# Designs tried in a protein design chat: VH-VL binders against UPF0179 protein Maeo_1037. Part 3

Target 1, 145 residues: UPF0179 protein Maeo_1037, of Methanococcus aeolicus (a6uvu3)
Amino acid sequence: MDKRITLIGSKIAKTGNEFIYCGVLEECSECRFKKICHDGLIVGKRYRIVSVRSAKHPCIAYGDGVKVIEVEPSNNFTILIESKKALEGLTLSHSDIQCNNILCKYYNLCHSEGMPEKYKIMELHEKIKCPKGNSLIKATVSTIN

## First folded at step 13 (VH-VL; from n3 with heavy chain Y54H Y106G, light chain S50Y)

Design q2
Fold by OpenDDE, fold request of step 18:
Structure q2 (fold): chain C 145 residues (1-145), chain A 122 residues (1-122), chain B 107 residues (1-107)
Amino acid sequence: as target 1 above (145 residues)
Amino acid sequence: QVQLQESGPGLVKPSQTLSLTCTVSGYSISEGYYWHWIRQHPGKGLEWIGSIYHTGSTDYNPSLKSLVTISADTSKNQFSLKLSSVTAADTAVYYCARVDFWSGYGDYFDYWGQGTTVTVSS
Amino acid sequence: DIQMTQSPSSVSASVGDRVTITCKASQGISSWVAWYQQKPGKAPEPLIYYASTLESGVPSRFSGSGSGTDFTLTISSLQPEDFATYYCQQANDFPWTFGQGTKLEIK
């Protein structure tokens, strides 16, 4: 996968961090750096920061400024899947676990953002005791290219 | 095409302030690039002095930060360097240069002035 | 500051020779490296940026490679006009820094 250059808020500009690209902000519409910030990124996709430059650039959207970063699409994800679908090496189409309990400590694992349409189960981890009785298992999955 | 030209006194006395101006033609300094000063001591390598973004934000070499001021005049399409309390060590060829921020594939000095020699001597 | 250790400091070569110049960064700088050519009495001119991208108008005999800490400028077949001093430069962190330079002389 090709590296992309973009800008990100200085507070979260750290190598190894991941973010979901959410598209152009209203504040960015008239910004002369719009091209650098937004070209090459796909809305809804998760990216990993590969490198960070030290200089801060003023940004109307971020009071602390932004930093130039190199990013790559994220490849590995940790999620919860239904136990009946949990087989290492299996390819699945992504679907969120149907649950509206946003206070659940596993909510983000059940509703992970930036997921690819299809992924391969690379590693199975522990079974999760779902408060609602769902049979779930934690898994590491990778993007199918 | 883009051209940069340094101008200013070629001789400065010790403890005085070195003042140089870079005049840019063929491109507006407010369009989205950022602009740098670099110097080269006689027979030596290149030393980055500082830069100014098109937004007016500046960055300076920490070794010179307390003595360096870079400013821009968009009405004249110029940016300037001031180096205070100069010594013989500040004798050098001074270059202004542009960095292509829009390449999307990395920063580099894509256009340089021809350089101007500044000698610090009593 | 990030140090760019350039080698060799000087090299003697003949027309047609393959020449390689290396630059080692004191820390990882991804591909934020540029290469410049400077002739006596002239300003540096860009050759390569982002480690391996050839500047427009630069002959294809020039090439750059590397990532992380180790970078290389290569002239595949030296021409008479290539005798000059070459510099690497990092643009990862301020202050931007240059290598010490490599003077390429005719043998």
Scores: ipSAE 0.280, ipTM 0.786, lowest interface PAE 2.3, mean pLDDT 92
Fold by OpenDDE, fold request of step 18:
Structure q2 (fold): chain C 145 residues (1-145), chain A 122 residues (1-122), chain B 107 residues (1-107)
Amino acid sequence: as target 1 above (145 residues)
Amino acid sequence: QVQLQESGPGLVKPSQTLSLTCTVSGYSISEGYYWHWIRQHPGKGLEWIGSIYHTGSTDYNPSLKSLVTISADTSKNQFSLKLSSVTAADTAVYYCARVDFWSGYGDYFDYWGQGTTVTVSS
Amino acid sequence: DIQMTQSPSSVSASVGDRVTITCKASQGISSWVAWYQQKPGKAPEPLIYYASTLESGVPSRFSGSGSGTDFTLTISSLQPEDFATYYCQQANDFPWTFGQGTKLEIK
């Protein structure tokens, strides 16, 4: 697959972990490693770590240093969708569940970051009892390539 | 146009310190590449010794870590190797080399010095 | 340390032959493998990096493949200047380690 090489904080540099690339930090602007860290990644996109090199390198942004990793764009996402749209095999355009309760335990599933514009519903899971009464169902969705 | 050149004594007595310098031309060692030392015992394979980065951070082979020091002098565009308490086992051709850290496609030794022979003998 | 077991230790071949050299890593190292050519009295020269990427200026008869633990260097059609010793090298973990080498000799 289309692997990219980058650097990430040593504490979160684990195979299988995912992160959303948020762009270049101000403190990285003069860093000699800027090219490796930031080139090839797309802001707002979610990536999965597929391998980690053991060596730790110093970084001004990460006090504990960084490790070289290989990443791939995330393909699968777990999200909440409206029950009326819940059909395995169906392609949907992504839209967040409208809710402003940031303290809700389902908030991140209702407002998943790094989502593709369109995805295919691969698997439906349990219905979620929304505190606000929304009819939601947990689903595994995949990026459409 | 990048060139590396090893220099230092070719003969070192046992228990003394082996000292070598790698002079780099055509590229500044402060630009962010990794700078390495590798050695090759006569008739044997290659052994990685250690490396230094532009930040001054070093990595050493654990088998040699207690005896090895790698440093850099950016003003002279040089980096050096010191190996203390040498024995006959340290007789080898010593190479300095650069690792391309900027490619984004993986690390490898893209430029090597011609190597310098160091013999440990009484 | 990660061991790179290179095979064979030596091989005799003729000009025009296809030659394959393999390296097996003691653990998974993704694609962090490079291949080098060394001639007597000379420093190693890079051929392949990141398992399969050809170094600039290297003839296309050289190719690399593999991922994880098994890696291969292939010379599709040997030329006279290709008789040398070849080494694989892993850069996944420190200390970086090399295979024991493969001496390619004229049959």
Scores: ipSAE 0.167, ipTM 0.756, lowest interface PAE 2.7, mean pLDDT 92
Fold by ESMFold2, look of step 13:
Structure q2 (fold): chain C 145 residues (1-145), chain A 122 residues (1-122), chain B 107 residues (1-107)
Amino acid sequence: as target 1 above (145 residues)
Amino acid sequence: QVQLQESGPGLVKPSQTLSLTCTVSGYSISEGYYWHWIRQHPGKGLEWIGSIYHTGSTDYNPSLKSLVTISADTSKNQFSLKLSSVTAADTAVYYCARVDFWSGYGDYFDYWGQGTTVTVSS
Amino acid sequence: DIQMTQSPSSVSASVGDRVTITCKASQGISSWVAWYQQKPGKAPEPLIYYASTLESGVPSRFSGSGSGTDFTLTISSLQPEDFATYYCQQANDFPWTFGQGTKLEIK
């Protein structure tokens, strides 16, 4: 298990939190923390914070400063999938739920960002009451690679 | 080549203010890094006093924070320690030091001054 | 504040011996531990940071290990220049704190 060291905004620097690494911002291109902030991270990859140092450091991208964290790749996700596809142990190719209702309380589970091309269903949870009538179930999934 | 050098009085009377200066050569303190003061008590080991970032932001050991001021003078490439109301307990070797953020993780002191002995005695 | 407790406080050893120094944190600090060597009349010098990463120019006979609360500095075969005092330091939380030191002396 390859831990990586990076910096993240102080408000979200908590053990157990996850984020998607989106790459180097233009405003960070000349930052002296650039090496520790970005080295070894893969654009589009989801990471979980496994430890946090308490010291704050100034950052132009985060007004309340940043903290040094250790992260690991996050291979497990909770998403909504169609109930007809939902079998524990099954490997699926990712596809979005066909729904553009951004006001839905389940929107983020239907449109999980940073999703791998393929995933394996690890555990099924409860079905949800979809306002549009889709037959959806919560699932914990894992990346295959 | 980066070098740090402490300077200041070696003898200070009780209740006075201890003032030390760290002169940095081989690198500009306005260009980055955290600059620290650490002291070493006879027989008690090392104690972190505080730090200053080149923009002026400071962090102090809570046990000393009402007595300590750390400041920087970028025109002289120096940073300074003032410790008010000293007692015999403040007798120590005082070091200035730098934290490495480029080849490390900002988690250790990569350059230290030679140290200066300060004795608090009447 | 996080206390760093070193053990032993003193070691008497001979050239060629293997020496192990331990440091225990009063709470979890992940791998945010550095080790320093200090010779009499001189400032401490960094040996190891992030628990196990050697500072540039440090001989490979030095190694560090540990995570969480328990950390170890090992010198695999003592050389005459290794007789010194060794300190651990945590960098997880301010105030940064040091162990009490371990004096390694020649027998």
Scores: ipSAE 0.402, ipTM 0.736, lowest interface PAE 3.1, mean pLDDT 84
Fold by OpenDDE, look of step 15:
Structure q2 (fold): chain C 145 residues (1-145), chain A 122 residues (1-122), chain B 107 residues (1-107)
Amino acid sequence: as target 1 above (145 residues)
Amino acid sequence: QVQLQESGPGLVKPSQTLSLTCTVSGYSISEGYYWHWIRQHPGKGLEWIGSIYHTGSTDYNPSLKSLVTISADTSKNQFSLKLSSVTAADTAVYYCARVDFWSGYGDYFDYWGQGTTVTVSS
Amino acid sequence: DIQMTQSPSSVSASVGDRVTITCKASQGISSWVAWYQQKPGKAPEPLIYYASTLESGVPSRFSGSGSGTDFTLTISSLQPEDFATYYCQQANDFPWTFGQGTKLEIK
């Protein structure tokens, strides 16, 4: 499978958690863990933690240390899409909902990070009442490889 | 090639402290690995004692934690085990070993010492 | 602590036989399992790590499988030098623990 081994901060190292890999930090450049932490991950991609080892390792970037985890690329995403594009089975190119209201409770669904360039709509959920009047619908989408 | 060699007294009296040293050659213990002690009672299985990272951080078996101290001397490329208040139950072959954490493929003991026999006897 | 229940404790076999040794973890440990071979008077030597990855230099007749709680070491065709004691080990959680061992003897 696409399972990868990496390290992550101990506080967020929980099975089922997801994160966006953002790349190598400056303090990681000379770190001996660099290969394990970074070589198997793709910048901008969302990963799901599938297992966590209990052992804690020291880390310069994480004061509380890091844990070894197994991760897989996230395949399913819950997002908001325009109602006019909402059709199960349809393949779409990803585009964020144009909105700059970061305080909106739906902001993360409208601007979901780590999204693939293209996805297939797998399931449609409820319509969302957008405070700005956009016609949006919640959808489960899957990446297209 | 990496080599590990245990050394120390083969006989320890009850209630005294067992002290062993593992000398590593072919690789610097200050680099990217962490180092372990394992023991094997006569005719029995293997018991993990503890480990030390290149950073000096240690992990101990909870069953032995209060009695075990592991330290490292990077200048000598050695790491050591101290086990206090020993009893007959501590009679065993003691191994030092390296864990290949940096490979990214998983943790296992890739190199072992030959082992040193320690007998606890009055 | 995670217990590794290894079976059988001993097995008698002949050269050329297929031999299977199993380890069951008391909880899910993904693939963080290693297998070792130990001959009398010698230190254990690694055979397999991460459940199924063969250590460098180990003959291909050795193989490992499993994930989660059930793990297996297989020798496809036993050779004279394979008679030894075998151990599984988990590295998922501290303290790291070993199976009780399986002594493989000549029939």
Scores: ipSAE 0.252, ipTM 0.768, lowest interface PAE 2.0, mean pLDDT 92
Fold by ESMFold2, fold request of step 18:
Structure q2 (fold): chain C 145 residues (1-145), chain A 122 residues (1-122), chain B 107 residues (1-107)
Amino acid sequence: as target 1 above (145 residues)
Amino acid sequence: QVQLQESGPGLVKPSQTLSLTCTVSGYSISEGYYWHWIRQHPGKGLEWIGSIYHTGSTDYNPSLKSLVTISADTSKNQFSLKLSSVTAADTAVYYCARVDFWSGYGDYFDYWGQGTTVTVSS
Amino acid sequence: DIQMTQSPSSVSASVGDRVTITCKASQGISSWVAWYQQKPGKAPEPLIYYASTLESGVPSRFSGSGSGTDFTLTISSLQPEDFATYYCQQANDFPWTFGQGTKLEIK
């Protein structure tokens, strides 16, 4: 089973939300949550919330407290890749698009956080107009080791 | 070993306030566990009343919310239940209990008191 | 409130029998179910939490299963000390609620 259990701020504790796991804050992790602190989540990895328990627990880092959630790894990402390399089913090594244009509307698709070293192309979507002239296509990819 | 013991009057008249205290030994109530009250009506299932975290944060069963107060006294290592305006329907065995996040996910009561019978009768 | 409905309400069984008690939630609660054993004159004692995790010190003849809305407690080979009342409890939403109980009686 891929499910893991962790804490998250009550305001964002909704089924379907995704987040990058940054570890449990020390002020929220007190000894009372020992089992959750040892639940094996990977810092820097992306997770999707699949269930939320309604109980709120006090935590000074979150004004509305925290809730216990169940999560799964979020292995499917939408990213931009070079059109020439883009074939469904192909496994590629991740390489960041070398671009420092933080004002680009596609910036986050070129610099997706939590991307593993390798990925498999699951589905190709539309090509986009890159302001720098790169030939890029939007793709849904799945993480691999 | 953690031990919980309920105390309070066994007989309460209708319309009075029921007041119970749970004394905790073997563990400090301020060390990060949740402390609960549960009751069991004669021949029926269990009903959750509410909980307190030692800093004063409480949660109450909505069916009792206007009638119930749970409080903690960390200096005596105790927490208490007050239930106002009682009726015969409040006759039950009352338990105090602990919820464990240490070896569990805070989803069950790992220690229970022995229970105290409260009868509401004229 | 999430209702927890146990079945059967009572079971008459012999030592050595396999006994299955079910609990159905009125809505999905993932795996947030615990099971308790209560003997006459005593407080309930935990058996299972998170649907299938055995509490420390509980005999391995007890097991739990299920997720979503349907949950099961199984005693694989009934012993004399297992005659008691059993309760399920959900911890997904406040108020936490219990099933009405299943009385396990000796034949």
Scores: ipSAE 0.413, ipTM 0.756, lowest interface PAE 3.1, mean pLDDT 84

